VH-VL binders against q9umr5. Designs and how they scored, part 266

Target 1, 268 residues: q9umr5
Amino acid sequence: SYKPVIVVHGLFDSSYSFRHLLEYINETHPGTVVTVLDLFDGRESLRPLWEQVQGFREAVVPIMAKAPQGVHLICYSQGGLVCRALLSVMDDHNVDSFISLSSPQMGQYGDTDYLKWLFPTSMRSNLYRICYSPWGQEFSICNYWHDPHHDDLYLNASSFLALINGERDHPNATVWRKNFLRVGHLVLIGGPDDGVITPWQSSFFGFYDANETVLEMEEQLVYLRDSFGLKTLLARGAIVRCPMAGISHTAWHSNRTLYETCIEPWLS
Below, E stands for the ipSAE of ESMFold2; O stands for the ipSAE of OpenDDE; V2 stands for 0.75 times the mean of E and O plus 0.25 times the DockQ between their complexes.

## First folded at step 11 (VH-VL)

Design qh13 (framework fv_nofazinlimab; at its last look DockQ between E and O 0.90; V2 from the best seeds 0.87)
Fold by ESMFold2, look of step 11:
Structure qh13 (fold): chain C 268 residues (1-268), chain A 123 residues (1-123), chain B 112 residues (1-112)
Amino acid sequence: as target 1 above (268 residues)
Amino acid sequence: QVQLVQSGAEVKKPGSSVKVSCKASGGTFSNYYISWVRQAPGQGLEYLGYIIPEYGTANYNEKFKGRVTITADKSTSTAYMELSSLRSEDTAVYYCARGSKWFDSTPYYMDVWGQGTMVTVSS
Amino acid sequence: DVVMTQSPLSLPVTLGQPASISCRSSQSLVRYEGNTYLYWFQQRPGQSPRRLIYKVSNRDSGVPDRFSGSGSGTDFTLKISRVEAEDVGVYYCMQGTYWPPTFGQGTKLEIK
């Protein structure tokens, strides 16, 4: 009766993290086939995002093939970037709702406990030296590092985010935009108490300018130029914003009010 | 200059429910946090929760979860707080307050306050 | 929940003299991006609360410069350099760094 749901986890995650989300779906949408993809778990989530995109693509193909009427994606944190890339590279995806659960869609520029674990002596102001190198781009976190004070380095060195955002010219940009625009709805979820995503508005395609003033989605060049389809989606009424304060990064998939408000309505 | 005007005082029996309204005028409403705070007679302030009227997204202090519901009607620029299963200790003045825009900051900036609504729970 | 503790709870003061109210939190109020979300509110008798100070030390529009806020980490202070008759009321600190926001117990400022 309900479309299958595919869940894509974030950094250092496992399927157990989504046990409450699975319970909520079962309660409100009984009979829904929910698959939490168990690829790139733990330290493997540090692998380059393009490698993760390829692996997750292979996993979703048979699920989508068995559901010709469509599927939904729920993609958490780093997983939301994997999912957005999937929507761009798959000319045969049949995703209705893409639910982006507190994902750094415009990048990350912040010191977090996650990054302190990996780079304990680094600060956000100097991490660009590592991330904008060929060696750094072999780590997933660096694939979406976005230093607003070194934008030329970002545009040149980013092997992932600058490409899927259409911020750097590349031969696949037109095809990726067409593929992305086949999604039914883009559901953006996040909030100010997240504690990890920096700026938290990255989950809504907001980001810092050079003065660290946060500009909203509609003020971003990638929106104004419609480089990967955000302006087109907004004009179609396909972008849903669902901000919620009071939720920490690890609690987005275990908060019933968040589920009922922001996720449940989109699981047709 | 935005102003928040609340509904009038209520007297309720234990076990019943109350719904307090908060109407915004003279300014923008829907993109802001609208928070609810209460104050028992002679007591301090206690945060109940908020709503962002544009999206209908609300969250509640755990102390009141299960008893409080916060809603909004964008067409009338009005927020509502409903408290159920009333007890005598729920006797308080209930305030609404406008916070920041949802995109800019946390809901706790509460820079404009309503006049308050006295709710008395007695038999 | 973060516990906010004010002292004193009652503060009688002579007109024209300084007043100082302290507020202590059960944990640091420095948020992960570096800002500290500590607020001060004034409630005059029979009125709604009014915000005086936001983010530790920033005076709200229309707040006299005799009010000042200071502090860091877990310890915060509101000072009134010269108390005037209109300053009578209850003062509350509030933290907004952690959900849910929480208030101190209040400090009643009164004229001797």
Scores: ipSAE 0.790, ipTM 0.900, lowest interface PAE 1.0, mean pLDDT 91
Fold by OpenDDE, look of step 11:
Structure qh13 (fold): chain C 268 residues (1-268), chain A 123 residues (1-123), chain B 112 residues (1-112)
Amino acid sequence: as target 1 above (268 residues)
Amino acid sequence: QVQLVQSGAEVKKPGSSVKVSCKASGGTFSNYYISWVRQAPGQGLEYLGYIIPEYGTANYNEKFKGRVTITADKSTSTAYMELSSLRSEDTAVYYCARGSKWFDSTPYYMDVWGQGTMVTVSS
Amino acid sequence: DVVMTQSPLSLPVTLGQPASISCRSSQSLVRYEGNTYLYWFQQRPGQSPRRLIYKVSNRDSGVPDRFSGSGSGTDFTLKISRVEAEDVGVYYCMQGTYWPPTFGQGTKLEIK
């Protein structure tokens, strides 16, 4: 039998968005138990990411317990960060494939529709004033806001991304790294036509330097220092990159070609 | 300098399939987009799809979905375009073209082109 | 799909005179990161297409400086300051902002 699949949604999302994905999985892997977690839907997805991690943890623990052979995670957009954190804090997870579906794994620094909605008068260049404040960090979006021009503020004020990345020292860094390294495969999916994840290379742990030049994963300090295990995962062949152009952000979970190419191979 | 060399002309019957090859030389291949474009006689250009040979990821123009398959062999620096269920309307010169590196931009740069492969579909 | 409309479709030009080709897109080609993926290609008789301009106004290596691209949003122009005999062929604009990429109808440049 196929391993169970757990799906975690993104910002302002719900289980309904994944109806096509469920259909594809059912067609190609009949009998697969797929659970789309209906937690923190809609506006509730704005809640602090650590709160979300706790909620999702409570939901996945029973599922994992019933699947001794392991489970697969498909985590979309913001959900990808939630899942990465989840795997970092769980010392007994049994995740075979962690599929990061167009997630801002190295953070977000771009003016997007949802940012305009929340901060109509704010540009990305000024959002640090809000996001790196104590009250700003109560919003999920600010938990992975990564301003390349205010690295000091990011490192000191980011209560989520900087921690799971091991960019800021904390007492759990070693343990979290160990836990995350339990994953069988890290599947990174994203592409240049996303339109939301900025830069889109963030889905592959690429990100801006101080001059807003996008650097690859291997050039990032988190990789070079192996702060949460990227270098180790890459060395053992556990990182899969699946870039695809021509996919908009809201279509990653509903595109058949993308599913067959980037998702399906890792659901066995 | 990078060159793309395509396979020779093809004559096919309706309903059959054709597979055109595109071999890269003189530069890197695997990390770049390889796009396929066709041009019917006396007509304009039409985009078919692309592949990133390094990862085998391909995407297609919806107009051709189900009939076109793009593959690549990194070991030989060769990309392939297969078109099935051929029709007379598929008669065209088929081009491969190299795009940017996948991490830098999009498949649409197409700064280097093959010489083209004429595919004729006739009963 | 995004429709690219070129004008004129036929362009007879006297040697040494300037030429101008217009390309209009059915929607703005500006991406969320601020880039505009508009390209110009030249296809000489019996040859493969050749990229002349990328991202609206950037000239490829080896392309003579008499070629220039300009425009923004939905309106773009390719200009040839002094047409030469080797410039005979069909010119295509292409957008790469939206999937799938689409081409204009082509403009056939001929010498009078």
Scores: ipSAE 0.921, ipTM 0.950, lowest interface PAE 0.5, mean pLDDT 95
ESMFold2 (binder alone), look of step 11: mean pLDDT 90; pTM 0.927

Design qh14 (framework fv_nofazinlimab; at its last look DockQ between E and O 0.92; V2 from the best seeds 0.87)
Fold by OpenDDE, look of step 11:
Structure qh14 (fold): chain C 268 residues (1-268), chain A 123 residues (1-123), chain B 112 residues (1-112)
Amino acid sequence: as target 1 above (268 residues)
Amino acid sequence: QVQLVQSGAEVKKPGSSVKVSCKASGGTFSNYYISWVRQAPGQGLEYLGIIIPEYGTANYNEKFKGRVTITADKSTSTAYMELSSLRSEDTAVYYCARGSKWFDSTPYYMDVWGQGTMVTVSS
Amino acid sequence: DVVMTQSPLSLPVTLGQPASISCRSSQSLVRWTGNTYLYWFQQRPGQSPRRLIYKVSNRDSGVPDRFSGSGSGTDFTLKISRVEAEDVGVYYCMQGTYWPPTFGQGTKLEIK
């Protein structure tokens, strides 16, 4: 039998968005138990990511317990960060494939439609004033806001991304790294035509330097220091990069070609 | 200087399949996008699909309804375009073209083109 | 799909005279990053397409400075300041902002 699949949605999303993905999985892997978690849907997805991690943890623990052979995670957009954190805090998870579906794994720094909606009078260049305040950190979007021009504020004020990345010292860094390294495979999916994840390379742990030049994963300090296990995962062949052109952000979970190419191979 | 060299002309019957190759020489191949474009006689250009050879990830113009398959062999620096269920309307010169590196955000850069492969579909 | 409309489709030009080709897109080609992925290609008789211009106004290496690209949003123009005999061929605009990339109909440049 196929391992169960757990799906975690993104910002302002719900289980309904994954109806096509369910269809694809059922067709190609009949009998697979797929659970799309309807937690923190819609506006509730703006709640602090640590709160979301706790909620999703409560939901996945029973599923994992019933699946001694392991489970697969498909985590979309913001959900990818939630899942990474989840795997970092769980010392007993049994995740075989962690599929990060167009997630801002190294953070977000762009004027997206979501940002304009929430902060219509703010540009990305000024959002640090809000996001790196205690008040701003109560919103999920600010939890992974990564301003390359205000690294000091990011490192000191980010209550989520900087911690799970091990960019800021904390007492759980070693344990979280150990926990995350329990994953069988890390599947990174994204592409240049996404239109939301900025830069899109963030889905592959690439990100801006101080001059807004995008550097690859291997050039990032988190990789070089192996702060949460990326270097170790890569060395043992556990990281899969699956970039694809021509896919918009809202289509990653509903494109058949993408599914067959980047998702299906890891649902064994 | 990077060059793309394509396979020779093909004559096919309706309903059959054709596979055109595109080999890169004089430069790197695997990390760059490869696009396929065709041109019917006396007509304009039509985009077929794209691949990143390093990862084998391809995407297609949906107008072809799954008849196109794009693959790549990194070991030989060769990309392939296969078109199935051939029709007379598929008679065209097929081109491969190189884009930017996959990490550089310009998949459809198309700065280098192959010489083209004429595919004739006739009964 | 984004429709690219070129005008004129036929362009007879006297040697040494200027030429201008228009390309209009059915929607703005400006991406969220601020980049505009509009390209111009030249196809001489019996040859493969050759890229002349990328991102609206940037000339490729080896392209004579008599070629220039301009425009913004939905309206773009390719200009040749002084047409030469070697400029005979079909010119295509292409958008790479949206999937799938789409081409204009082509403009056939001929010498009068």
Scores: ipSAE 0.918, ipTM 0.951, lowest interface PAE 0.5, mean pLDDT 95
Fold by ESMFold2, look of step 11:
Structure qh14 (fold): chain C 268 residues (1-268), chain A 123 residues (1-123), chain B 112 residues (1-112)
Amino acid sequence: as target 1 above (268 residues)
Amino acid sequence: QVQLVQSGAEVKKPGSSVKVSCKASGGTFSNYYISWVRQAPGQGLEYLGIIIPEYGTANYNEKFKGRVTITADKSTSTAYMELSSLRSEDTAVYYCARGSKWFDSTPYYMDVWGQGTMVTVSS
Amino acid sequence: DVVMTQSPLSLPVTLGQPASISCRSSQSLVRWTGNTYLYWFQQRPGQSPRRLIYKVSNRDSGVPDRFSGSGSGTDFTLKISRVEAEDVGVYYCMQGTYWPPTFGQGTKLEIK
């Protein structure tokens, strides 16, 4: 029998968005128990990410307990950051495949319609003034905002991303790294036609340097210092990269070719 | 300088399949996008699909869904395009073209083109 | 799919005179990042396409400076300041902003 699959949605999203993904899983892996977590839907997805992590943790604990052989996570966009934090904070998780669907794993540095709606007078060059304040950190978007031109403010103000990346001092960093390293596979999915994740290479732990040149995962300090286990996972053969051109941000969970190529092989 | 060398011309019957090869020489291959484009006689260009040979991740124009398969063998620096259930309308020159590196943001750059492979579908 | 419409489809030009080829898209090709993925290709008789211009106005190395690209949004132009005999062929615009990439119908440049 197949391991249960837990699905975690993104910003301004809900469980309905995953209907096609559920159909694909049912067709290729009949009998798989798939749970799309119906938490923090719509506007509730703007709540602080640590609040969301706690809520999702409470939801996944009984599912993992009933599946001692392990579970898989499929986590979309903002949801991929929630899932990575879950893997770090849960000393009892039994996740085999963590499938990250176009998630801003190294952060976001790009204007979006919902940022303009939320902060209508802001541009990406100035949004750090809002996001790197205590008030701004109450919004999920600001929890992973990563301005490459204000790295000092990011490192001091980020209440979420800098912590789970091991870029900001935290007394639990060693335990979080140990917990994260218990994952069987880390499957990174994204592509250049995404249109929302900026830079799109954030889905592969790439990100801008101070000149907005994108550095690959292996060039990042968090990789080189192995601050949360990326170097160890890569050396173990546990990181799978699955880049695909031609997929927009809202289509990652509704494209059959993407599913068959990048997701299906990891749903043992 | 990198060159893309394609397999020779093919004559096929309707309903059969064709597999065109595209071999890179004089440069790097596996971490670049490889696109496939066709041109029917006297007509314009039509995009078929793309692959990153390093990862084997291919995507296709929906117009050809279910009929086109793009693969790569990174050990031989060769990409392949297979078109099945051939019709007379598939008579065309088929080109491969190299784009940017996969990690760059310009997959459709297509700066180097193969010489083309004529595929003729006739009864 | 984004429709790319070229005008004219046939362009007879006297040697040494300027030529202008228009390309119009069915929707804006500007991404939020400000980038516009509009390309121009030249196909000489019996040859594979050759890229001339990338991202609207950037000329490739080895392309003569008599070729220039311009435009924004939905309207784009390839100009040849003085047509030479070697310029005969078919010119295609292509958009790479939206999947799948799409080409214009082509403009056949001929010497009168």
Scores: ipSAE 0.796, ipTM 0.903, lowest interface PAE 1.1, mean pLDDT 92
ESMFold2 (binder alone), look of step 11: mean pLDDT 90; pTM 0.937

Design qh15 (framework fv_nofazinlimab; at its last look DockQ between E and O 0.91; V2 from the best seeds 0.89)
Fold by OpenDDE, look of step 11:
Structure qh15 (fold): chain C 268 residues (1-268), chain A 123 residues (1-123), chain B 112 residues (1-112)
Amino acid sequence: as target 1 above (268 residues)
Amino acid sequence: QVQLVQSGAEVKKPGSSVKVSCKASGGTFSTYYISWVRQAPGQGLEYLGIIIPEYGTANYNEKFKGRVTITADKSTSTAYMELSSLRSEDTAVYYCARGSKWFDSTPYYMDVWGQGTMVTVSS
Amino acid sequence: DVVMTQSPLSLPVTLGQPASISCRSSQSLVRYTGNTYLYWFQQRPGQSPRRLIYKVSNRDSGVPDRFSGSGSGTDFTLKISRVEAEDVGVYYCMQGTYWPPTFGQGTKLEIK
């Protein structure tokens, strides 16, 4: 039998968005138990990410307990960060494949429709004033805002991304790294035509330097220091990169070609 | 200098399939996008699909409704375009073209083109 | 799909005279990053397309400076300051901002 699949949605999303993915999984892997977690839907997805991690943890623990052979995670957009954090804090998870579906794994620094909606008068260059404040960190979007021009503020004020990345010292860094390394495979999916994740390479742990030049995963300090296990995962062949052109952000979970190429191979 | 060399002309019957190859020489291959474009006689250019050979990830113009399959062999620096269920309207010169490196955000850069492969579909 | 409309479709030009080709897109080609992925290609008779211009106004290596690209948003122009005999062929604009990439109809440049 196929391992159960757990799906975590993104910002302003719901389980309904994954109806096509469910169909694809049912067709290609009949009998698979797929659970799309309907937590923190819609505007509730703006809640602090640590709060979301706790909620999703409560939901996945029973599922994992019933699946001693392991489970697969498909985590979309913001959900990918939630899942990474989830796997970092769980010392007993049994995740075989962690599929990060167009997630800002290395953070977000771009003007998107989401930002315009929440901060209509703010450009990305000024958002640090809000996001790196105590009240700004109460919003999920600010929890992974990564301003390359204000690195000190990011490192000191980011209450989520900087911690799960091990960029800021904290007492759980070693344990979180150990926990995350329990994953069988890390599947990174994204592409240049996304239109939301900025830069899109963030889905592959690439990100801006101080000159807004995008550097690859292997050039990032978190990789070089192996702060949460990326270097170790890569060395043991556990990281899979699956980039694809021509996919918009809202189509990653509903495109058949993408599913067959980047998702299906990891659902066995 | 990087060159793309395509396979020779093909004559096919309706309903059959054709597979055109595109081999890169004189440079790197696997980390760059490869696009396929066709041109019917006396007509304009039409985009078919794209692949990243390094990862084997291809995407297609939906107008072809699954008749196109794009693959690549990194070991031979060769990309392939297969078109099935051929019709007379598929008669065209088929081109491969190189884009940027996959990490550089310009998949449709198309700075280098193959010489083209004429595919004729006739009964 | 984004529609690219070129004008004129036929362009007879006297040697040494300037030429101008217009390309209009059905929607803005400015990406969320601020980049505009508009390309110009030249196809001489019996040859493969050759890229002349990338990102609206950047000339490829080996392209004569008599070729220039300009425009923004939805309106773009390719100009040839002094047409030469070797410039005969069909010119295409292409957008690479949206999937799938789409081409204009082509402009056939001929010498009078």
Scores: ipSAE 0.935, ipTM 0.957, lowest interface PAE 0.4, mean pLDDT 95
Fold by ESMFold2, look of step 13:
Order: structure tokens, then C-alpha cells, then sequence
Structure qh15 (fold): chain C 268 residues (1-268), chain A 123 residues (1-123), chain B 112 residues (1-112)
């Protein structure tokens, strides 16, 4: 029948946020086992992303073991970075569809309500002073903070994003690339009315250059160097782009039209 | 320079449906946003919905959800808007308009407009 | 939905004189990125709408210098420094910051 679906939530989030998504899956794919991982909820989502990756890894192993035919991942916002790291560090994952639901895949550089809550006296132009410090890297949002005006600091200080992107030398880069490339499909979902992901094109591996001009995935060094497999994955037809206007950040998993167009086809 | 040409005027009965086409000529079509807007006689403008033809990802103003369907055919560079269960108050000129490329952050710029399609709903 | 309120709704003006159209939104149109997606459209009699101004104050290509847009937050203004006969028609503001986009009621500009 249908492959099990594992759902990974985002920053300041919980499993309840996905009740509508669960309803949609049940209606279109009855009998599908859907697990919304109830880990690092609320304020716990601020814990270092490598810690979250370890915890989620422990939770998905038994689910994948019980499903030798494979599983699907639906990973929302910050959760999409956790999931991409899982695909890299798990030598034996069996993920068919990795559905990245408005995730900051190339990082975040924006003055959002979440940023104002966490660092009320800072703004995006100054936050690199905090985020690219050892203390700052203890917060999940700083693990994917990507200041295009301080790229040297980003490359030297990022303990998470620069590593999983293969932008910083590390001994596991080749193995992580190999593991990531075992995914069947990468489904990228996002849109211009998101309101949180900055630039919103980060959900499609786009990002700012030094002039804050957004470059698309195919113009990024990580793509051109194929540092973690994006070019290879695109060439074999495994990357699906599904942009949609008119959806705010908290509505991606509760919009039926978005589900039917962008998610449903990939839940075989 | 892109140009949007719409299908001709329609006269419809209440309860029926209408499908208006919007064909692009010149330039790239499929990677741009296409919006639909209507204007009842003597009244202002009302936004219906939007599509990215390349991806078929349409979204609708909730006021019309359930009655409006927006689609596109990339091979013919044509977008379509279908409105069902027509009522007299649906009598209006229906416009298509082009926004930015999907990868830009300005879907609602609407810099190029079609000539409009008059739809009259009459008993 | 964000309500856009234009004033005046009818604007008779003497040829060659300035004209000013106000547009007010029910909430701030400044997005978290700092951008404000406020547009002005002109609809001449019998024609499709035409974009004049995008993002508050940026004049579209081919729009005469006598048109200017200004404002911030919730209050916006379209000015015509010297009205010409070709300027007759209906002017609409529109917000594109929040889904769905919404238009003002329109301001009918006439030469008196």
C-alpha cells in the first residue's frame, strides 16, 4: 500500500500544527501510517540542530526498519534542515520523497517576528556578531543564519549549515553526499507570501549574493560544485519545484490546494 | 514585448459556467505569474486568483473558492479561468494580467493586461 | 482581507491644475523585509487598467513625470502635478502585501 510518512516540525512548533495535513493524507491515501514526531517542541526547538538531528535520527530508525519498501519525509520550516541533515548522516536511510515544506535550505537572513522575539535589540545586519560566536551557535536559528555580507565569518563559524552544504571542509563530505543522493525525490515547496523565510527563495536553494540580489539554485556555488549532490539530483530528474503564491508561513500544512498540488502526488 | 489576448465576449444563463482564455504572445509565458481580475459594470476591480503556468500552482480568493478554477497550458502559452454556477452578479469584464517571474517576489505587479472579456449572465 | 479606502471617489479638476488622490489601508503594508507593495493603476474610458506606480513611489516605464506616488505604512498618495486631458479616467490603488490583493474603490478623475 502507501509508504509510511514521517513529519518533522519547525521552530516553536508542535505536532498539533499538522492536524489538517493528517486529515488530507487520510482522505487521499487511506491506511497510510503517518507519524508526526513529537520531539523538541516549543522552546526545545531552539536547541542546537545537531542535537535535534540526533534525537530525530533515533526516532526514525525503528520506523524505517519496519518499512523496508521506504518512507516519505514531510519536513516543515526549520524541520527541513533537520531532515536534510538526516539524509546526509544516515548511511542506511530509505527515504523516497523528501518534501521540504517552506524550509530555509540555503539559510536565513531576515528580520522576522521570531528574530525580534529571540534577539529584540538586534537586527539582521548585526546579528552575525551573535550568531557567529560559540554562544550563538548554541541556538538553532543561528545554526542556519546566513549573512551574505559576512561570508568569511559564516564559513568559519557555522557549525551546521556550512557543513551540510559542503561549504566548509570536513572529513564526512563525500559520505554525506553519497547518503543524500539515495533520496528518491526532493520536493521543494515555498512562495513569495511566506513572510518568514528570508529570502523565501531559500526554500528552493536560492539565496542572496553580496548585493542582496537573489540568485537561483543553479547559480549557487554549492550547486555548481555539486558539493552535496544538488546538480546530480537535478540532472536525474529528482528535484521537483512547487512554488505557490498566497500562502503564509504557518499555513503551508493547512492549505488543501497546496497539499493536492504539491504533496499528494509524492506520497506513493 | 509580451501581449495578452483574451477570448471573446460570452452571454451565459444562470447556473452555467464560462471559461475565459488568455493567450500570451512574445516572450516567455510559463515562468510568469498570471492573475485574473474582474470588474462589474460601473464598479471597481476584484481579484480572483493567480497561477504559475510552469508548475500549475493556482491559488484563489476565498470569496470565489469552489466556483473558480484557474489552469494553464504551457504548450499553447494560454491560461484559463473557469467560473461555474454563474449568477447575475457575475456579469463583469474579466481580465488576465501578467506579474513577475515566479522566482521574483512581486507576483501582483500586473504590468501587462489582456484586453478583457465581457461575460454577461442573463436569464 | 485588507480594506483599501480611496478619497475622493470623484475628482473634478481644472486642466493644468494639480490633483491628489489618497489611499488608506486598514493595516500597515510594510512587509517584514521592509518592502511596501502598494500599486497605482489608471483605467482610461473603455480600456484595460494600466500600472502607473509600483512599490509606493516607483514610476513605471513610459509614465509621465507629472505622476508621483508617496506614503508609508497605511497612508498613500498619488499626485498629478499638472493634469492633462489624457489623464481622465479612474485611478485605483491596490495592496499586494497580504493575500488576497485588494483594490481601493477607485477615484474618477474628470476635467471640469
Amino acid sequence: as target 1 above (268 residues)
Amino acid sequence: QVQLVQSGAEVKKPGSSVKVSCKASGGTFSTYYISWVRQAPGQGLEYLGIIIPEYGTANYNEKFKGRVTITADKSTSTAYMELSSLRSEDTAVYYCARGSKWFDSTPYYMDVWGQGTMVTVSS
Amino acid sequence: DVVMTQSPLSLPVTLGQPASISCRSSQSLVRYTGNTYLYWFQQRPGQSPRRLIYKVSNRDSGVPDRFSGSGSGTDFTLKISRVEAEDVGVYYCMQGTYWPPTFGQGTKLEIK
Scores: ipSAE 0.821, ipTM 0.912, lowest interface PAE 0.9, mean pLDDT 92
ESMFold2, look of step 11: ipSAE 0.805; ipTM 0.908
ESMFold2 (binder alone), look of step 11: mean pLDDT 91; pTM 0.942
ESMFold2 (binder alone), look of step 13: mean pLDDT 91; pTM 0.939
OpenDDE, look of step 13: ipSAE 0.933; ipTM 0.956

